# VH-VL binders against Imidazole glycerol phosphate synthase subunit HisH (hisH): the designs that were tried, part 37

Target 1, 225 residues: Imidazole glycerol phosphate synthase subunit HisH (hisH), of Colwellia psychrerythraea (q47xb5)
Amino acid sequence: MTSAKNVIVDTGCANLSSVKFAVERLGFEVTITDDITIIQQAEKVIFPGVGSAKHAMKNIKAKNLEAALQGLTQPVLGFCLGMQLMTESSTEGKKSSTEGNNDDNTSHIVPCLNLIPTNVEPLKAQGNRLPHMGWNTLTQVSNHPIFKGISEGDYFYFVHSFAAPISEYTIASCEYGSTFSAAIAKDNFIGCQFHPERSSALGSKIIQNFLELDSTELNQELVNL
Short names: E, the ipSAE of ESMFold2; O, the ipSAE of OpenDDE; V2, 0.75 times the mean of E and O plus 0.25 times the DockQ between their complexes.

## First folded at step 16 (VH-VL; framework fv_ofatumumab)

Design g2 (from B19 with light chain V29I; at its last look DockQ between E and O 0.32; V2 from the best seeds 0.00; counts 0 for: pae E 2.8 > 2)
Fold by ESMFold2, look of step 16:
Structure g2 (fold): chain C 225 residues (1-225), chain A 122 residues (1-122), chain B 107 residues (1-107)
Amino acid sequence: as target 1 above (225 residues)
Amino acid sequence: EVQLVESGGGLVQPGRSLRLSCAASGFTFDDYAMHWVRQAPGKGLEWVSTISDNSGYIGYADSVKGRFTISRDNAKKSLYLQMNSLRAEDTALYYCAKGPYDWVFESYFDYWGQGTTVTVSS
Amino acid sequence: EIVLTQSPATLSLSPGERATLSCRASQSIYSYLAWYQQKPGQAPRLLIYDASNRATGIPARFSGSGSGTDFTLTISSLEPEDFAVYYCQQYDNWPYTFGQGTRLEIK
């Protein structure tokens, strides 16, 4: 009986309010929900996230959302941690210790939603401060439909210490000591490492482009770098 | 039951140092960001500092930046505030506060300790 | 720095009356606003988060509303225990800031 055209998945993260307002400023209605039926019936799904992959995946599993998210066929856009959760795994689960004696590197891997075949690793900042925090430019931008009106050199807001490496799924890149994926996509799943909801007019353009997608645009041959 | 117990306050002369501690219990300390908030006598509340679950993100109010250092020991379930170069305007009741997330941005304070008093007087 | 201005500074009312407390931000903070109650000799108590959500264990007579820059805490029918100081807090950006407080007094 409930129908919502656009939804924001309630993963229990801190940035839901700013994401909701960013959508509403553009003139779209949006519903924040963790109701599987409402999510599955939506035309567009926004998948936000901040904080650690470990805690976000724990919440997703506790809400019984994992299979539902993996089964979505409509366009899905992830923000920041939301992008990272679309990958196979993250190394965010490493133990903190003064001396760093760990028995097995695999004990620190957090399995994610496994929607895009890449992994999240510590950002190789090459002496730069972590976290990467502030405005930075896109160094390569593909012809993916969410980048309509977006160019190399355009500024977006980043705050992260982990990133996905460049891969065949990269649709935009950024440099901060090393080059990393500013955005990734596979089929209907699209993720941005930056925060569109805090990236001013250009961030709003990303959200608008996403909300105006139709399925024909995602089926075009040249949707990646 | 969430409990936060501050200690280490006292009377100290300007220019000296104090270290505050906060002992946490009743929740998984490692999963949450922690904060210090202070209240000068007869005044309102002032945020002092914030630290993420793994200490990867740290923030300070401008009034204390460079003088105060927040830290945590997750094994001991403890939060600390090292206060150097103390000034009369640092006189306040210092509260330990818990955030609802592991994230230091967009954070309110869902549980508070009873506070420990710091008095800086010549 | 985001300045929160609370009004009125003091509100004198009787039990059973409706209280309306205002908090105005110097710039948009979306819905990143919390309300706290503080009684003499006690730590602050979270009442409302994200502008309108009641914290666990907070009675239904407390409600929050607003977004952007203008926010309101409403207590629909005052109880004797509601006479206290109320603070708003923004968490849109560092530094996190509080309003100067509204003191709700028994008339």
Scores: ipSAE 0.442, ipTM 0.774, lowest interface PAE 2.8, mean pLDDT 89
Fold by OpenDDE, look of step 16:
Structure g2 (fold): chain C 225 residues (1-225), chain A 122 residues (1-122), chain B 107 residues (1-107)
Amino acid sequence: as target 1 above (225 residues)
Amino acid sequence: EVQLVESGGGLVQPGRSLRLSCAASGFTFDDYAMHWVRQAPGKGLEWVSTISDNSGYIGYADSVKGRFTISRDNAKKSLYLQMNSLRAEDTALYYCAKGPYDWVFESYFDYWGQGTTVTVSS
Amino acid sequence: EIVLTQSPATLSLSPGERATLSCRASQSIYSYLAWYQQKPGQAPRLLIYDASNRATGIPARFSGSGSGTDFTLTISSLEPEDFAVYYCQQYDNWPYTFGQGTRLEIK
């Protein structure tokens, strides 16, 4: 197979069509694949995901993508669950609902790709409805290249019940009952908790910034939140 | 092979209650969101309810909200729909359906049962 | 709620012909659209998810296309077993909704 400049990783746990469409609308070519060689040779890698970390990690392992993803040196951008999978682990649990008879309140820790040394935890919504769904604003935005043209107060689309806390790897934050990482970054790995592909022009700008990103820019000293 | 088998349907009078069950097999039940979808005789499909453990989401169509309760027993690989205060318009074939993930969004229905018939007489 | 409108209501074709079914959303749903086939007396079967992905076991003659508000299901060459009712369904926003269906019948 021929090399692809831009790749969307097919983990089997994402709406790949929506992501592909978002990229192509910007005039970029992109290939959806689970082929390790093609992924490794790509100039840019988009790593989307939805669902549970447990399920996604199972698929990743089944596709033998784990080591390949961990070894990537080109820029990688994770979407939503994709971001979460970049962390050390995700604590997932069965949440009880006032409307349902779900008595399984057990939680478990799902080991993830361990690309960014932070952990995903249940979002502390402080009485707000879970999951966090819909448009919300970034409360702080770093000078990370991915956020060129993005400002505090800008809206993005969120869908999640789990979140990475504020850490040294946070490059943008959001408030939903508590402050959480809207985006995190370490080295060549970048993750957005929000869905750029669903975030209108600003989401497209994030994608564009990433696809136009010079890999050398990721090695520069950045100001963290 | 994924299998979903609904049961519990029957003929009931308006105002009565009925409890539907769905027995799942052929997949890891607790890894997926589960749904109820119904189809009135000769009509189209209508989403009824969704339950996702990981996301914590439970949803209902406005037409059944406050009357129906979705639940699941992962140990038994079973999905339930408690239907109270039944109305004539609740008459339908009720399908148990599997989602592709255990998540609130992107819940298309990749597998369906054969359904169980609920008839509410006027 | 998001309204899905399917057209035509009924499509009469012969085996071997190409079928084109449309589904239009009242607002953009990106690619969060699925297509189902339902034969008489049977449960719906998933054909296409995410607008353009064939479900497992679905023949290559079935294809989905579109994004935003306009979607199409195409059957390149109809087989006798393809005559059924077809539904589109959006999963962009709650409540999830279905189109009213297109009945594909034998001419």
Scores: ipSAE 0.562, ipTM 0.845, lowest interface PAE 1.7, mean pLDDT 92
ESMFold2 (binder alone), look of step 16: mean pLDDT 94; pTM 0.957

Design g3 (from f4 with light chain S28Y; at its last look DockQ between E and O 0.36; V2 from the best seeds 0.00; counts 0 for: pae E 2.3 > 2)
Fold by OpenDDE, look of step 16:
Structure g3 (fold): chain C 225 residues (1-225), chain A 122 residues (1-122), chain B 107 residues (1-107)
Amino acid sequence: as target 1 above (225 residues)
Amino acid sequence: EVQLVESGGGLVQPGRSLRLSCAASGFTFDDYAMHWVRQAPGKGLEWVSTISDNSGYIGYADSVKGRFTISRDNAKKSLYLQMNSLRAEDTALYYCAKGPYDWVFETYFDYWGQGTTVTVSS
Amino acid sequence: EIVLTQSPATLSLSPGERATLSCRASQYIYSYLAWYQQKPGQAPRLLIYDASNRATGIPARFSGSGSGTDFTLTISSLEPEDFAVYYCQQYDNWPYTFGQGTRLEIK
């Protein structure tokens, strides 16, 4: 098998075409695959996702990707649910104020990949409508390499009802009723809660920064939020 | 095999109410967003409503907002659509549809029932 | 709302021919587009999702392409069972909307 420089992980829970398009538009080659060997041999790995952590983790396990993902040493960038899956766990199922009836008000803790030692929990929207959908600004931005050319106040596209809280792993923050992690990082694992592929030029810049990232830069001491 | 079976359709007068049901089988019902889509006779498709437990999203088309209520019973693997204050323009074949995930975003309809007919006429 | 315009309204072809159906969005919708097939008296069937991915069980002769505002469904060689109405649907923004449909009929 021929090694791919850039890989998008196919978990079965993502719009892979949109991500691929975003990467290719920048002039980079990328391969979509769920092949463990190809993923492991890639220089860069993009880990997108949408939907529930429960469903995504089921798919990941079914595809036998869990251990492979956990063992990756090259830079990995998670999008939205992909970011959340990098955490220790995600608490899902908490119902927001809705007009409809739902017989299941029970929250569930979903074990995730445990790459970044934080937890995802329901977003404290403080009366704002859930999910958080649309453009919002980063309130704080660290000096992490993926944020080159990105500033506080810049807009990105969000779609989520759950969020990672502020922690030592936060490299960017956002406000929506409460402050949450717009992005987190630990070692070679980076996650964005927003959708870079939907975030216009700035989103593209983040993708570009990641794809051009020197792995040695991730080993440097970074100032987190 | 994924199966969706709608029921509850019928002939009603304007202003009346009707409750549609959709019985799901062949998949883990509570892991997916569910939808109603309708098709007027000889016309195209129109999204009506969506419910997603995980995201907490419930949505309605403007044409039915305030009149229709979507709900689900995960234990019974059933989706419902309570339709109040029915109008002639609500006449359609109503499809129950499954989404690819339990989420509000990036939702298409990967499986459809055969539909149940609702006719609103004086 | 996002308006999807399909063209042509009707396409008349013979078995074995190539069919090209278009769907244009009123705004940029990335690749959040699906295609459905509906035969007379039947429910819609998902053909393509995310603009270019074939759904499970869909024959290879069906393909989707495009991004942004212009999308295409192609049937490389028509089979008798392919004559039906085809709808595109966007899921970029609520409310999700459908095109008005293209009727593919036998010449």
Scores: ipSAE 0.488, ipTM 0.823, lowest interface PAE 2.0, mean pLDDT 92
Fold by ESMFold2, look of step 16:
Structure g3 (fold): chain C 225 residues (1-225), chain A 122 residues (1-122), chain B 107 residues (1-107)
Amino acid sequence: as target 1 above (225 residues)
Amino acid sequence: EVQLVESGGGLVQPGRSLRLSCAASGFTFDDYAMHWVRQAPGKGLEWVSTISDNSGYIGYADSVKGRFTISRDNAKKSLYLQMNSLRAEDTALYYCAKGPYDWVFETYFDYWGQGTTVTVSS
Amino acid sequence: EIVLTQSPATLSLSPGERATLSCRASQYIYSYLAWYQQKPGQAPRLLIYDASNRATGIPARFSGSGSGTDFTLTISSLEPEDFAVYYCQQYDNWPYTFGQGTRLEIK
């Protein structure tokens, strides 16, 4: 009677294959599943996502995963949209402007999982092209355990038009016209705006650092802070 | 039942323009990326263009970039391809295709229309 | 650009036989590989996605396998309706590309 040690939540998103292979290349066994019991009993949970928050939240609700994800106490790592879904809400507009501002009273507010008290807004690109697509550097990196061996100036792959602002939950930052949260964390929930599965050796190091976390120590460490 | 119905094909001279349309039904159009794929007579399949659910991400094959423009109207459940500066090499059956996701990367084509024929000749 | 090479170009078999169709990618594409069937005058039909998952309504005689660069479509016991052209498609990166096709015909 054993449960899967590592799981990838099957949110119905496009990038599951590359996420799975990124874990397997490191020598870890992983299961893609939307079975609530298997997810809840796992030691590590990877929460992927690409596309719109509206469609992703619709799928999560249709799979009856919302409460199960909100109740997780083991380490959870979100990729790209997965990070954004951990916030309180996402403001999806029709289109982001070149300056990353789409605040014209036609806002599309999507309630998310409300795990980390911040929000997602159009990226203020300040004349740069949207989407922010390609390799870019981290401008600040905290001492969070997932960043072992990761430094300011290290490159990661980004593809997004919305971002979380800098807040007390920011554990890494990036600049693309303006500064935004490259990663956020609260308690057991950790999210990266970049794509670790597409970020070469340093992306693999993020995933490895996450999979090597002791869920008991992380939980105690986060509570004691 | 998912249905994709293309229209707007025809016989045109080189250098002219055509606008293709694709009417979608049987699914929530706004939730999915849409694509154009073409097939020259007696030849294989060639991806032409891709557009995300909200038009925020768009891709083109090199052979059509700068000449073709993909767009969508979610209120009308319609996909379009504006084809300018047509060449003989653009002669093909043009398929409208649906992806399984709202995302334009890492995606395949789960439903196809029957196609509309474009012939570019003198 | 990721090139997909299908082999053989033509495969002549009888109903009841096993068909094995190959698709090889010029780069590592994980399992981002789909298979399509196309009959004359018809649109392509999705058979397999993610290298090995059968699409809705596809009979169990169709199976896909492989990862990385080498992929196989197997039809365990050919039915008369299976004689068609088969295409593989990669979706790891833009531009999306198709193999040149394998024509499966009655011997």
Scores: ipSAE 0.497, ipTM 0.795, lowest interface PAE 2.3, mean pLDDT 89
ESMFold2 (binder alone), look of step 16: mean pLDDT 94; pTM 0.957

Design g4 (from f4 with light chain S28E N93Y; at its last look DockQ between E and O 0.27; V2 from the best seeds 0.00; counts 0 for: pae E 2.3 > 2)
Fold by ESMFold2, look of step 16:
Structure g4 (fold): chain C 225 residues (1-225), chain A 122 residues (1-122), chain B 107 residues (1-107)
Amino acid sequence: as target 1 above (225 residues)
Amino acid sequence: EVQLVESGGGLVQPGRSLRLSCAASGFTFDDYAMHWVRQAPGKGLEWVSTISDNSGYIGYADSVKGRFTISRDNAKKSLYLQMNSLRAEDTALYYCAKGPYDWVFETYFDYWGQGTTVTVSS
Amino acid sequence: EIVLTQSPATLSLSPGERATLSCRASQEIYSYLAWYQQKPGQAPRLLIYDASNRATGIPARFSGSGSGTDFTLTISSLEPEDFAVYYCQQYDYWPYTFGQGTRLEIK
């Protein structure tokens, strides 16, 4: 069995290469793997994702990773879809053109990892174009350790049409027609809706803060919004 | 066996419209982003447009933006390209292509159709 | 727009020789580069993805290398069927772009 300090969970998604490069350019070693034992023994786990929750959960189940991810106790950071997969569910539904009439199309629910008690729903863009794509600011930032050196008004890169609402688990907010969770956390699980790997120096700061996080400090001083 | 079959090409005058179709088989169509790529006679390849699995993310090359519309019908396992305000420089062989992901960024084209020819001339 | 510049434009070699094709990106694209082969009258065929991974069914004589901005396709010993046009494609972000092609021809 091989031991690795930092791992990126291989969910089969598109953006693994850019996440790996973002970590390595900070001077950290990282292993992309779907080996349950290596993931469980790692000190830091990055949980990336782009695309739909449906396909990501299908891949996670096919790789037998669901229970292993749910059981992690070390710090875990999810990027974009990875954050959404930490919630209880996502409503990614659209009217299926294969099923004929479906009056309940808005209720398409994808069960996720159920790590943070909130849900992902269509972003209420209030006349703005979807997807929310481009640079936008954080409107509130908590004192969570990953936000060291990060402030309200700082820019991050977003690409999404679904979001988690503001809740007690929100650790940063963003506004795009409505206010949504730019980041959420509960215990050891941390998720960002934005893409740290595409957010230039500030995105690199998030990744660095996470990788330098002492899990003892996280467990003792975790701030939950 | 992945198969992509394009149709709807033809000869058309500048300013007119044409609709291309691509019939897909041999894979779960709903799980993948789909793409159009074109090749002018004797020239290289040019990306035209990309659409995600659920049509939530759509991109266009600058040369066609505002004139072309990509769409898909997952029930019919079909990809479409509506081409309006056609110009002589749109003359090309149009390929339907499949990517390996449901995501529209960080993607390449692992399967291609044989293409359908569009000729725009007076 | 990320510009991909392929070199040489034309490469004349004999069967059994080693071919080296270059693709340079105008900015950082990490490993988001694919190589395609296109024979006359045929659709492009994916050879290499993520700079160095061989696509399904591609012979071992094809290999890719590089990252960042400089990429190479190598064909270790040319077969008669390898004489074709080769394109690189970046897929870091929209718009996706292709190189102008390298034509590999019989010397």
Scores: ipSAE 0.539, ipTM 0.804, lowest interface PAE 2.3, mean pLDDT 89
Fold by OpenDDE, look of step 16:
Structure g4 (fold): chain C 225 residues (1-225), chain A 122 residues (1-122), chain B 107 residues (1-107)
Amino acid sequence: as target 1 above (225 residues)
Amino acid sequence: EVQLVESGGGLVQPGRSLRLSCAASGFTFDDYAMHWVRQAPGKGLEWVSTISDNSGYIGYADSVKGRFTISRDNAKKSLYLQMNSLRAEDTALYYCAKGPYDWVFETYFDYWGQGTTVTVSS
Amino acid sequence: EIVLTQSPATLSLSPGERATLSCRASQEIYSYLAWYQQKPGQAPRLLIYDASNRATGIPARFSGSGSGTDFTLTISSLEPEDFAVYYCQQYDYWPYTFGQGTRLEIK
C-alpha cells in the first residue's frame, strides 16, 4: 500500500467530505481512511468529528483505532469532537438548562483517547443558548505554529455544547458565557474546538499551517514551554 | 435491522390535539438524535422537529413552534410528538426519522419509519 | 432559511439511460447535503449523505457530487426500480430544508 502524505481519519462520526474539500482546495492531497497502517504511515493526520463522544469512541474501538491513534507520533489535528476525543474524558448528558422533555437527566463521563491531559465538560453558557453555534472570536491566541497569521479577534465557526476548560494545554481561547479552550495542544496532538473547514480563509489558514507544519517546529514549541 | 414504527395518527378537527408515537428498534436509541418530518398529501418533505439528548437541542419548525412538543423515552425507545391546536395545514403523513448521531449539527436522516397519517378537517 | 431548488421538476427517461438531477442551494452549504429516494407509497430512503457518500446498501450506480451551492445526483444506468421522486436536503443551517423534489418517470 502506498503511503499517504495526508490522512483524514474515518471514525464514522464526521463529515469527511467537507474536511477533504477544505484540504484539497488548498492544493494538498489527502486520503480518507480507517486503515491503521495508512494512518500510521501518514505525515499528517486530521482527526475530525461530530456528535457525541460516547458514540465516536464506540466507533473508534469497533474499528480498532484506539491504540493506533494513541500511538501516533506525527502531527495530528483534531476538529471539534475530534479535539474533545483527544482529552482524558468528556462529561456528556442532559444539562439543567436543556429545554424539552427528556427522561434521562443523568450525566456520564466518557473516557476518551487521553492524549491531552484535560477534560471536556458541559459548556457554561451562563444563559446563552446551547449549543454554541456560529461565528465567534478568539480572545487569546498563542504563538503556536498552527496559529500563524491568526490573531485575537479573528472569527471562527463553532458548534458545540461541551468544552475543554482553560488549562496549560490551551493555545487559544474563546468566550461564550465563560472562557473555554478554542484550541489545545500537547506534543504532536493539536485540537481545535472550532471547525476550520467552515471558518473561511482563516480556517483554511489553520489547515494550511498544520499541513505545512514541520515536526521540528512542534519540538521547539515544547522547549519554549 | 433499524425499525421505526409510527402510531397515533387519525382524523381530528381543527383546534384539537393529537399525540404521535414512534417505537424504535434495531439500534441504541439513546445514542441518536431523533426527528419528525412530515409530508402533506402530494407535496414534498418538511422538517418538523428534532431532539438530541447529548447536545440538549430541541428544535421546531416555525410552522409548529408553540404548538408541538417533541419528547422521548429512552427506556421505552420511543419518540413522541404532542400536537396541540392543530390546523388544516398540519394534515400530513408524519415520519419518525433517525439521525446518524446524537447531535444537531450535520444531521441528515438515515432511517425513516413508514409514517402515520394526521388529517385535520372540520 | 436555505432554499434548495431541484431541477428538472420531472425527468422522463428509459431504463438503461443516465439520469442527472440537480440541486441548487440559495447559499453556501459546503457538503452538508443529502439525497433521498421516495417511491410511491413508501417512506424516503437515504441515498447519499455529505454530498458524495453512498448510504449503506445503495447501489454503485448512484453517485453524488458537488459542493458549495451546486449538487448533482447521478444514476449511471437506470433500473426499473429507480423511477421515483428524489429529494435533496441541506443540514448546514436550521431549519433544515428539502428541495421540492424531482420526479423521475419512465418514458
Scores: ipSAE 0.435, ipTM 0.808, lowest interface PAE 2.3, mean pLDDT 91
ESMFold2 (binder alone), look of step 16: mean pLDDT 94; pTM 0.954

